# VHH binders against Abasic site processing protein HMCES (HMCES): the designs that were tried, part 13

Target 1, 269 residues: Abasic site processing protein HMCES (HMCES), of Homo sapiens (Human) (q96fz2)
Amino acid sequence: CGRTSCHLPRDVLTRACAYQDRRGQQRLPEWRDPDKYCPSYNKSPQSNSPVLLSRLHFEKDADSSERIIAPMRWGLVPSWFKESDPSKLQFNTTNCRSDTVMEKRSFKVPLGKGRRCVVLADGFYEWQRCQGTNQRQPYFIYFPQIKTEKSGSIGAADSPENWEKVWDNWRLLTMAGIFDCWEPPEGGDVLYSYTIITVDSCKGLSDIHHRMPAILDGEEAVSKWLDFGEVSTQEALKLIHPTENITFHAVSSVVNNSRNNTPECLAPV
Short names: E, the ipSAE of ESMFold2; O, the ipSAE of OpenDDE; V2, 0.75 times the mean of E and O plus 0.25 times the DockQ between their complexes.

## First folded at step 4 (VHH)

Design q5 (from d13 with T53S G56S S57T; framework vhh_ozoralizumab_d1)
Fold by ESMFold2-Fast, scan of step 4:
Structure q5 (fold): chain B 269 residues (1-269), chain A 122 residues (1-122)
Amino acid sequence: as target 1 above (269 residues)
Amino acid sequence: EVQLVESGGGLVQPGGSLRLSCAASGFTFSSYWMYWVRQAPGKGLEWVSEISSSGSTTKYPDSVKGRFTISRDNAKNTLYLQMNSLRPEDTAVYYCARTYSYEWSGTYFDYRGQGTLVTVSS
């Protein structure tokens, strides 16, 4: 997973993240740096994306079940990185393989500090290799959506008006991530950056791509992944596996160019 | 610097009780899972217990379950191990540990103390 869509306006995104804390209190996540959130239909590595993380990362005595939402850079910059420019990092940290996460210092160290986050997206894109040609077919991959009287259905036959109504009640894709905090050696603001954990593709996606993001399906999985105060690294890693609860449709080649940022990027063909 | 200092070890008779303490400093104690591990004479390291950051979740192997209780006081940066119904086979050096590894059965820890000796004999 190297491309996502996360286009919802900040208010809609925040409401889509409503949750219950450990005491059963209904809450919305509190924002850090909300002005850095840039909605887009075509998010690539090095751009910022919204993530959920435990409030305990920022407040010593906070309830670890309470959530913050913050924009973070896609592409983890390890805390030990000594150069002044993060773009000069020689390692690709866009994704982190689940099978080697405890072997790689860049990921093992932040995991030991409880730096788990949930990466939010409308969905993600993958490019299917077409047999007998060098061309690839892009697909938009997302959670199955609940059909309501207001939203209609998602499909190739739906009108543009029906597609626009879908976003009011969209179920966001929730991907398991690891983040780290990097302090520039020359001073300046702490950089928060993340990687998406990847697993072997599920049966339903195997014809599109051999890998998929580790998706946290439902509030129980999301809560356990975020709650580093009550859930150990060992227990949290049991949540990292392929899921079949996913759907997709083919999209046009407009999405291929990361500079294209329009609804056409995810519209069915 | 990160420091873990164990205390409370000693000689105790079979069936007796002992309470170990671990004073932590140099890191945000309340943000980490903490562990007790032990090493019996001539044996490798054995995981004894673990406790979540808040103290709400604890785990034990079958060898000590029901006899040992792990607890923590985050205000005092202190980890405890209450050991009851002690047996000769519990004789070991006990270490307070913090680790980045999710496996506790290895020979390496992120940080561990100097250890405290517990001898169970008549």
Scores: ipSAE 0.000, ipTM 0.240, lowest interface PAE 16.1, mean pLDDT 84

Design q6 (from d13 with S54G G56S; framework vhh_ozoralizumab_d1)
Fold by ESMFold2-Fast, scan of step 4:
Structure q6 (fold): chain B 269 residues (1-269), chain A 122 residues (1-122)
Amino acid sequence: as target 1 above (269 residues)
Amino acid sequence: EVQLVESGGGLVQPGGSLRLSCAASGFTFSSYWMYWVRQAPGKGLEWVSEISTGGSSTKYPDSVKGRFTISRDNAKNTLYLQMNSLRPEDTAVYYCARTYSYEWSGTYFDYRGQGTLVTVSS
């Protein structure tokens, strides 16, 4: 996973993240740095994306089941990185393989500190290799959506007009992430950055791509991944596995250029 | 800067009990998972217990389960290990540690204290 869509206006995104704390109280996540949230249909590594994380990361006596939503840079910069420019990092930290996450220092250390986050997106993009050509077919991949009209999940067969109505009740994709905090050696603001954990693709996605993000399907999985105060690293890692609860449709080549940021990027064609 | 200071070790007979304490300073104690690990003479580090930030989640290896109890007092920045039904094989230096990346054959910690010696012998 190297490209996502996260285009919802801040207020709509916030409502889509409604949750219950451990006492059963209905809540909305509280924003940190909301002005850094940049909605886009076509987010690439090094851009900021909204993530959920435990309030306990910011407030020492906070209830660890309460959630903050904050924009973070996609592409984890380890806390020990000593150069002044994070773009100079010699290895790609856009994704983190689930099978080696406890072996790689860049991921093992923040994971040991409870720095688990849930990466939010409308969905993600993958490019299917087509035999006989050098062209790739892009697909938009997302949770099955329940239509208000008692229809099945949204699909490629739906009218373009119908797609414009779905965002008010869109079920956001919730991907397991690890984040870290980097302090520039010359001073300046602390940089929060994340990586998306990846697993082998499920059977339903195997014809599109061999890997997929680790998707946390449902509030129980999301709550356990975020709650580093009561859920150990070992227990949280049991949530990391492929899921079949996913759907997709082919999209236009417009999405190929990361500078294109229009609804056409995810529209079915 | 970060300091962890263990106390409460000593000589005890098999079947006896000891309570270890760890005084933490230089960091926000209530924001960290805490651990007890031990090292027997001539052996490697062995994980003994872990406790969540609020103290409601604890875990133990089978070697001490039912005999040892980890607890914490966040108001006092203190970690405890209550050890009951002690056995000669529990003889080790016991260390207080913060954060973890566990492997059952080894551990990673940001910090651990100087340790406190527990000797179980007749």
Scores: ipSAE 0.000, ipTM 0.323, lowest interface PAE 11.2, mean pLDDT 85

Design s3 (from d13 with K59R; framework vhh_ozoralizumab_d1)
Fold by ESMFold2-Fast, scan of step 4:
Structure s3 (fold): chain B 269 residues (1-269), chain A 122 residues (1-122)
Amino acid sequence: as target 1 above (269 residues)
Amino acid sequence: EVQLVESGGGLVQPGGSLRLSCAASGFTFSSYWMYWVRQAPGKGLEWVSEISTSGGSTRYPDSVKGRFTISRDNAKNTLYLQMNSLRPEDTAVYYCARTYSYEWSGTYFDYRGQGTLVTVSS
């Protein structure tokens, strides 16, 4: 997973993240650095994406079940990185393999500190290798949107004027991430950056790509992954596995160029 | 800076009980998972128990499960280990720890105390 879509306006995104804390109280996540959120149909590594994380990371003695939403840089910069420019990091931290997460210093240290986050997206893109050609077919991959498909009228759902309403009830893809905090040696703002944990692809995606992001399917999984105060690293890692609860459709080659940022990037072809 | 001070070790006979305490200072104790780890003579470090920030979740290896109980008092910044039905193989220096896995250092501790000796012998 090296390309995503996360295009929802901030208010729509916030409502899509409504949740219950451990006491059963309905809440919306509190924003940090909301001005850094940049919606896009075509997000690549090094851009910022919104993530959910526990409030306890920012406020000591906070209820660890309460959530913050914050934009973070895609591409984890370890806290121990000593160069002044994060772009000089010699290895790729866009993704973190689930099978080696406890072997790699860049990931096991922040994981040990409870720096778990949930990466939000409309969905992600993958390029299917086609035998006999160097051309690849892009696909947009996302949670089944079963409520919208079943509750609306077929005619209304088919019209262009009603496609805007699909996003009001869109179920965001929730991917397991690890983040870290890097303090520039020369001073300046702390950089928050993340990596997406990857697993072997599920049966349904095996013909598209051999790897997939670790998807947290449902509020119980999301809550346990975020709650580093009460859920140990070992217990949280049990949530990291492939899921079959996923759907996809082929999209136009417009998405291939990361500079293209239009609805055509995720439209079915 | 971070300090962890263990106490309560001593000599006990097999089948006996002992309660260890760890006084923590220099950090927000209530925001961290805490651990008890031990080292028997001539052996490596062995994880004994762990406890969540509120004390609501605990975990033990099979070697001590049912015999040892970890607890914490966040108001007093103190970690406890109640040890019952002690066996000769429980003889070790017991360390209070706050830990993350650091493979390059060959250790799992970011902080631990100096330890308290528990000897189980007749």
Scores: ipSAE 0.369, ipTM 0.707, lowest interface PAE 3.2, mean pLDDT 86

Design t1 (from d13 with V5L Y35S L45P E50G K59Y P61A A75S P88A; framework vhh_etentamig_d1)
Fold by ESMFold2-Fast, scan of step 4:
Formats: C-alpha cells, structure tokens, sequence
Structure t1 (fold): chain B 269 residues (1-269), chain A 122 residues (1-122)
C-alpha cells in the first residue's frame, strides 16, 4: 500500500470519525493542525494524511480512550535520524511488514512508546500485473458500503454521478499505523510521520496484489489499537492480520500519475 | 525532578504477606504505566509486574502469578504490590519503575526508585 484516496471535506471527515470513549460518551475527534489537511483522490508517500491517535500523546491528564485527528507525513522518520532533511532517509518507511515490526528499530521503538495511529482513507489503490502486457491494471480497494450490499456492487451498476452520492455516508478505511516524532537537529517544529503496517493479502485480493494494509475492522479494533494507555503492545499486535471484509473495482490509468487529483481516479471503468 | 520512593519491605516468614508502596512525584503519575522490578542477591534485575495508566490492565511474571497483585491510586500518586504466599526465592530489593507505554514483560522503563528490601526467611 503506496497510494490512497482521502478526499472528504474536513467537516465530513470529522463526522465520519464519530466514536465512543471508554465511558460510553459520544465524541468527535479533536483536530490538531487542521489547516494542514489537504483532501485528495490520489495521496502518495511524503504527503500528509489524516490519522487518529490517543489524546494522551499530547495532554498529560487526558483519558487515553479520547481521540485526536491530525495530519501526519506518510513515510516514518525515526526519532534517531540525525540528518537535517528527512527526505535523505536511506530506506523506505512507507510500509512496515507485520512479521518484522518487532525486529526493526525504526518501528519497535515507537511501538514501545505507544505511538500507534489509525490511518484514514476513502480506500487505497493497487496495481495488478496483466498477462501479455507490461502495463498494470489499477484497482480502488475499500470497505463494503451499506448501500452496496443489497443486490449489486456500486462499481458494477452505478454511474460516476451516483458514486458521488455515496460519499455522504461513506465508511472510511481504517488502517493500522505506527508514528514517530522527529526533532530537527537545527531546530524547528517536531515532525510527526507514520508508516502503514502490511500483512499477507487475503484470498479476495490475492489476484490483485500479494500484500495488503493491516485493516482494523470495526470500532472495537480501532479503539484497542489507539488506546496505548490501557492496551499493551503485544495485545495490540493481535489485531494485525488479513481481512476478507473488503471490496474493489477497476479504475482508469488516470490514477497512475500522483499529480492527478480528480474524481476520475476513483471512477469505475 | 522525577522521584519514586518505595516502602513496606521487611523480614517475613515463608507463606507470609507484605504490601509494598511507591510514592511518586515530579511527573503526571496517571499518564504512565508503572512496574515493579526486583533484584535478588547475586542476580540481575527481573521484571515482576506492570499496570496500565488507569489500573484496568495488569501483567505479571510467571513466577508471581496468582500470588502478587499490583494496583494503583492515581489520586494519591501511589503504586502498590500486594505479595502473598511469599517464598524464599522472592527475597530481593523491590524497585518501583516508571514505564512509558507498556511493553510486554515491562522491559522498558526510564526511572526507578531506590528500592525496598524484602527478605523471606524462617
């Protein structure tokens, strides 16, 4: 997972993240740096994406079940990185393999500090190898939506205009992430950056790609992943596994160029 | 300045009980996982027990499960360890330790106190 869509306006995105804290109180996540949120149909590594994380990371007296929503840089910059420019990092931290997460210092250290986040997206893109050609077929992959479950897939029957109408009540994809905080050696603001944990692909996605993001399916999984004040690292890692609760449809090559940021990136072909 | 002050240690016979306390100051106690770590004579440190920020989750070393109970009172900034059915092998200096976001077995901590001696002998 190297490309996502997260295009909802800030207010719609916030309402889509409504949740209950540990006491059962209904809440909306509180924004940090909301002006850094840039909706896009085509988000690539090094851009900012919204993530959920525990309020306790920022406020000493906060209930660890309360949530902040904040834009973070995609591509984890470890706290130990000593260069002045994060783009000079020698290895790719866009994704983190679930099978080696406790073996790699870049991921093990922030996990030990409870730096777990939930990466939000409309869905993600993946490119399928095609027989007899050097081109790849892109697909948009997302949670099943309530209205698509009745008699047919929205990707199979609906026009692009009808597709836009489902955004009003869209169920966001919730991916398990790890973040870290990097202090520039020459001074400046702390950089918050994340990686997406990846697992082996489920049966439903195996024909498209061999890996998939670790998806947290439902509020119980999301709350346990975020709540580092009550849920240990080992307990949280039990939530990291493939899921079959996903759907997809083919999209046009417009999405291939990360500079393209239009609804055509998501539209069924 | 972070300070952790243990108390409640002493001499007890096998099968007896002790309750250790740790008074914390200099930080927001309710924001940290806390642990008990012990060091027996001639041995390295051994993690004993850990407790989450609210006290809702607790973890124990296999050697003490069913005998020891960790608890905390965030209003008093105090950590406790109730030790029952004590054995000669529980003889050690017991340290209160601050843990940032608990790791399984409590192997990561950034501060510990001066310790309190527990001697189990007939």
Amino acid sequence: as target 1 above (269 residues)
Amino acid sequence: EVQLLESGGGLVQPGGSLRLSCAASGFTFSSYWMSWVRQAPGKGPEWVSGISTSGGSTYYADSVKGRFTISRDNSKNTLYLQMNSLRAEDTAVYYCARTYSYEWSGTYFDYRGQGTLVTVSS
Scores: ipSAE 0.428, ipTM 0.753, lowest interface PAE 2.6, mean pLDDT 87

Design t2 (from g2 with V5L Y35S L45P E50G K59Y P61A A75S P88A; framework vhh_etentamig_d1)
Fold by ESMFold2-Fast, scan of step 4:
Structure t2 (fold): chain B 269 residues (1-269), chain A 121 residues (1-121)
Amino acid sequence: as target 1 above (269 residues)
Amino acid sequence: EVQLLESGGGLVQPGGSLRLSCAASGFTFSSYWMSWVRQAPGKGPEWVSGISTSGGSTYYADSVKGRFTISRDNSKNTLYLQMNSLRAEDTAVYYCARGYYDSSEGYSDYRGQGTLVTVSS
């Protein structure tokens, strides 16, 4: 997973993240650095994306089940990185393999500190190799959605007008992430950056790509992944596995260029 | 200035009981997982038990399950280990540690000076 869509306006995104804390109280996540949130249909590594994380990371004595929403840089910069420019990191930390996460120091150390986050997106993009040509077919991959007027799921063949309306109650994709905090050696603001954990593709996605993000399907999984105050690393890692509860449709090659940021990037074709 | 001060160790007969305490200071105790780690003479450190921030989740090494109970009192910044049915193999220096010992060295970043537990007749 190297490209996502996260285009919802800040207020709509916040409402889509409504949740219950440990005491059963309905809440909205509280924003940190909301001005750094930049909605886009076409987000690439090194850009900022919104993530959910436990309030306890920022407030001592906070209930670890309460959530903050914050933009973070996609591409984890380890806390021990000694250079002054994060772009000079010589290895790719856009994704983190689930099978080796406890063997790689860049991921094991923040994971041990409870630095788990949930990466938010409308969905993600993958490029299918087509035999007999060098062209790849892009697909937009997302949770199944409910179509309100017909009591059914949204269809890939629906008109563009119907796709505009679906965002009002869109179920956001919730991907398991690990973040770290890096302090520039020459001073400046702390950089928060994340990686998306990846697993082998499920059967439904195997014809599109061999890997997929670790998706946290439902509020119980999301809550356990975020609650580092009560859920150990070993218990949290049990949530990391392929899921079949996913859907997709082919999209236009417009999405190929990460500078294109229009609804056409995810519209069915 | 993080400090962890263990107490309650001593000489005890096989089958006996001891309660260890760890007084924590210099940090927000209620925000951290806490662990007990022991080191027997001539052996490396062994993680014994861990407890979540509220005390709602507890974990134990197989060697101590059913005999030891970890608990904490966040109002007193104190971690406890109740040790029952003690065996000669439990003889060790017991250390209080901040963080979940098994996760990484970076997460278990501070330990106390230890308290000696000797199980002998």
Scores: ipSAE 0.449, ipTM 0.767, lowest interface PAE 2.5, mean pLDDT 88

## First folded at step 5 (VHH; framework vhh_ozoralizumab_d1)

Design g13r (from g13 with S31R; at its last look DockQ between E and O 0.78; V2 from the best seeds 0.00; counts 0 for: pae E 5.9 > 2)
Fold by ESMFold2, look of step 5:
Structure g13r (fold): chain B 269 residues (1-269), chain A 121 residues (1-121)
Amino acid sequence: as target 1 above (269 residues)
Amino acid sequence: EVQLVESGGGLVQPGGSLRLSCAASGFTFSRYWMYWVRQAPGKGLEWVSEISTSGGSTKYPDSVKGRFTISRDNAKNTLYLQMNSLRPEDTAVYYCARGYYYDSSGEFDYRGQGTLVTVSS
């Protein structure tokens, strides 16, 4: 997984992230660095995207079930990295394979510090290889949405009001991630960056691509992944598996160029 | 640098009690799960207890369950192990530890120097 859509206005995105803390109180996540949020239908590695993480990462003795939402750089930069330029990192950290996460220092160290996050998106894109050609068919992949006349149907939106209604009720894709915090040697702000954990594709996606992001399906899974204060690494890793609760449709090759930021990127063809 | 310093070990008769302490520094203690492990003479590391960041979840193997109690004081950056009804087989060096996951190789990212507990008449 190397391309996502995360295009909602900040207020819509925030409301979509409503949750209950461990005491049952309804809450919205508190933002950090909201000015770094750059909505787009076509997000690629090294861009900033919003993630959820526990408040305990920021406040001593905070309730670990409370959530912060913050934009982070896609492509984890390990805390031990010594160069001044993150682009000099000699290995790709866009994704982290679940089967080797405890063998790779770049991922197991932040995981052992409880640096688990939930990566938010409208959905993600994958390209299907076609036999006998170099052509690839892009697909937009996302959670099944509640079925109503216009709700959850991207292609059925025939006016601005109907388009807004589709996305106002959109169930965001919630992917398991690991983050780290890097202090640039030349000084400046700490860099927060993340990787997306991947697993083997479910049966429904296997004809498109052999890997998929680890999707956290439902509030219990999201809460347990985020709550590093009460859910051990060992317990959290049990949440990492493929899911069949996913749907997709073919999209135009417009999405191939990461500079294209239009609704056409995710529109059914 | 991360530092874990155990104290409170000593010689005790069977049936006696000891309380071990572990002073932590160099990291934000309240963000970490903590562990006690022990090593008897000539043996490998044995997991003894674990505690969540708030202390709300604790876990013990059957060999010590009901006799040992792990606790923490996040304001003092200190981990404790209360050991009651001690037996000669509890004789070991006890370590406090912070780590990714305990396994049979005893891999932790940090472990203290240990404190010796001897249970003997």
Scores: ipSAE 0.124, ipTM 0.619, lowest interface PAE 5.9, mean pLDDT 88
Fold by OpenDDE, look of step 5:
Structure g13r (fold): chain B 269 residues (1-269), chain A 121 residues (1-121)
Amino acid sequence: as target 1 above (269 residues)
Amino acid sequence: EVQLVESGGGLVQPGGSLRLSCAASGFTFSRYWMYWVRQAPGKGLEWVSEISTSGGSTKYPDSVKGRFTISRDNAKNTLYLQMNSLRPEDTAVYYCARGYYYDSSGEFDYRGQGTLVTVSS
């Protein structure tokens, strides 16, 4: 996974992340560093995206089932990294393979510290290799959305009003991630960064791409992944597997350029 | 500096009880899963008990299940192990350990110096 969409306004995004804590209390996640949230139809590595994480990471004695939402840098910067510039990291940390997560220090160490997060997105993009051509067809991949009688197909939102309605009730893609905290050697703000765990693609996506993000499907899976206080690493890792509960449509080549940030990126062609 | 200091070990008769304590310092105790492990003479490290950050979840191997109880006081940064119905085979050095992941390798982030428990008639 090298490209995502996360364009919802902050308030809409927050509402979409409504949850129940372990006590059954309905809650909204509290924002940390909300000013760092930059909505975009075209998120690339090194950009900031919102993730969910347990409140216990920030507050002593907090209920670990409570959630915080925070923009973090895509591309995990390990805490042990000694260079002053995260861009000098020589290995790719955009993704973490599920099968080697416990073998790589960059991922094992933060995971062992309970640094699990849920990466939020409208969906993610993948490119299908066309046989016989050097051309790649991009696809937008996301959770199936509940067709409300009033909400035509994402493609049929001919009116701005209809478009807003679609996104107001959009089910966000919830991807399993690991984050780490890096303190710059020269001082400054702690950098929070994340990697997306990847798995082999489900059958439905196999023709598009052989790998997919580990998608946490449903509130229970999301809760368990986040709750590092009460859910062990072993149990959490059981949640990491392919899911067939995905839909996709072809999009234009507009998304190929990471600088393009328009609704056209995820619009059906 | 992270420190784990075990106490409460000693000599007990079979069928007796003992309560171990582990004082934690140098880290946010309430954010970590805690473990008791033991090492008997000539044997490898054995997992004895696991407890979640709030204490809501605990696990035991069959060897100690029903006899041992792990608990924690996050306000006091202290881990406990209540050991009842002690057996000679429970004789070991008991260690307090910090971690989020326990596998068969017995890898922990930190482990204390241990306290000796001897069960003998």
Scores: ipSAE 0.747, ipTM 0.878, lowest interface PAE 0.6, mean pLDDT 92
ESMFold2 (binder alone), look of step 5: mean pLDDT 84; pTM 0.850

Design g5r (from g5 with S31R; at its last look DockQ between E and O 0.68; V2 from the best seeds 0.00; counts 0 for: pae E 6.5 > 2)
Fold by ESMFold2, look of step 5:
Structure g5r (fold): chain B 269 residues (1-269), chain A 121 residues (1-121)
Amino acid sequence: as target 1 above (269 residues)
Amino acid sequence: EVQLVESGGGLVQPGGSLRLSCAASGFTFSRYWMYWVRQAPGKGLEWVSEISTSGGSTKYPDSVKGRFTISRDNAKNTLYLQMNSLRPEDTAVYYCARGYYDSSLGYEDYRGQGTLVTVSS
């Protein structure tokens, strides 16, 4: 998992993240650094994407079930990194394998500090390798969406109004992530960055790719992953598994070039 | 500066009880899972208890389960361990620890100086 779509305007994205806290109160997540949100149909590593995390990371004595939403850099920069330029990391932190997360210092240290986040996206892209050629078929992969109107599906939108209805009620993909906080050695703001945890693909995706992001399916899973104050690392890791509650469709090669930021990136072909 | 100061250790008869305290300062105590670990003479560290940030979740190994109770008072920045039905094999230096800790990970980022508990007749 190395490409996502997260294109919703900030206010639409925020409403899609409505949740209940531990006491059952309906809430919206509170933004940190909202001006760093850069929506796009075609997000790649090193770009910023919004994640959810517990308010307890920022506020003494906060209710750990309350959520903050913040843009973070994709590609975890460990807190111990000593060089001034994060692009000089000598290893790939875009993803973190679930089966070795407790063996790798880059991931086990922030995980031990409770630095769990939920990575938000419309869905993610994956490329299927085709037999007998070096060509690859991209797919857009996302939660099944409830159809309530005649046009009901992505790519079936006939007008701007129908397009808005599809996305206004879109169920965001919620992926399990780990984040860390890096202080640049020459000063400046702390860099928040994340990795996406990966697992073996479910049966439905195995013909496309052998790995998939660890998807948190439903509010209970999201709440438990975020709540480092009440849910231990050991219990949280039980949430990390493949899911079959996923759908996909083939998309055009427009998405291959990460500079292409248009709805065609995720439109069915 | 992070400080963890244990107290309440001492000499006690088998079957007796002790209450250990750990005063925390230099960090936001209420944001951390807290732990008790112990080290018997000539042995390695052994995990003996963990508690969530609010105190809503606690965990113990079988060796102490039912006899030891971890608790915390976030208003006083203090961690406690109530030890009942003490046995000679509970003799150890007991440490208060901050961070995530389990036997497979071994992670803890600060440990206090310890308090000695001796259980003997």
Scores: ipSAE 0.049, ipTM 0.580, lowest interface PAE 6.5, mean pLDDT 88
Fold by OpenDDE, look of step 5:
Structure g5r (fold): chain B 269 residues (1-269), chain A 121 residues (1-121)
Amino acid sequence: as target 1 above (269 residues)
Amino acid sequence: EVQLVESGGGLVQPGGSLRLSCAASGFTFSRYWMYWVRQAPGKGLEWVSEISTSGGSTKYPDSVKGRFTISRDNAKNTLYLQMNSLRPEDTAVYYCARGYYDSSLGYEDYRGQGTLVTVSS
């Protein structure tokens, strides 16, 4: 996974992240560093994207079932990294393979510390290799959306009003991530960064791409992944597997350029 | 510096009870799973108990299940192990350990110096 969409306004995004804590109380996640949230139809590594994480990471004695939403850098920067510039990291941390997560220090250490997060997106993009050509067809991949009588397919939004309605009720893709905290050697703000855990693709996506993000399907899976206080690493890792509960459609090549940030990126062709 | 200091060990008769304590310092205690492990003479380390960050979840091996109870006071940065119905086979050095999952190290990254529990008639 090297490209995602996360374009919802902050308020809409927040509402879409409504949840129940372990007491059954309905809650909205509290924002940390909301000013760092940059909505985009075309998110690439090194950009900031919103993730959910347990409040216990920030507050002593907090209920670990409570959630915080925070923009973090895509591409995990390990806490032990001693260079002054995160870009000097010589290995790719955009993704973490599920089968080797415990073998790599960059991922196992933060995971062992309970630094699990849920990466939020409208969906993610993958490119299908066309046989016999150097051309790649991009696809937007996302959770199936509930057809509201009035909400046509993402492509059928004939009016701005209809478009807004579609996104107001959009089920966000929830991907399993690991985050770490890096303190710059020269001082400054702590950098929070994340990697997306990947798995082998489900059968439905196998023709598009052989790997997919580990998708946490449903509130229970999301809650368990986040709740490092009460859910052990071993139990959490059981949640990491392919899911068939995904849909996709072909999109234009507009998304190929990471600088393009328009609805056309995820519109069906 | 991370410190774990166990106390409460001693000599007890079979069927007796002991309560072990572990004082934690140098880290945010409430953010870590905690463990008790023990090492009997001539044997390897044995996992004895685990507890979640809030204490809501606990787990025991069959060897101590129903006899031992792990608990924690996060306000006091203290881990406890109530040991009842002690048996001679429970004789060991008991260690408090901070939970940190690593494929090579298991579930702990720090362990105290231990406290000796001797169960003998």
Scores: ipSAE 0.650, ipTM 0.848, lowest interface PAE 0.7, mean pLDDT 92
ESMFold2 (binder alone), look of step 5: mean pLDDT 84; pTM 0.857

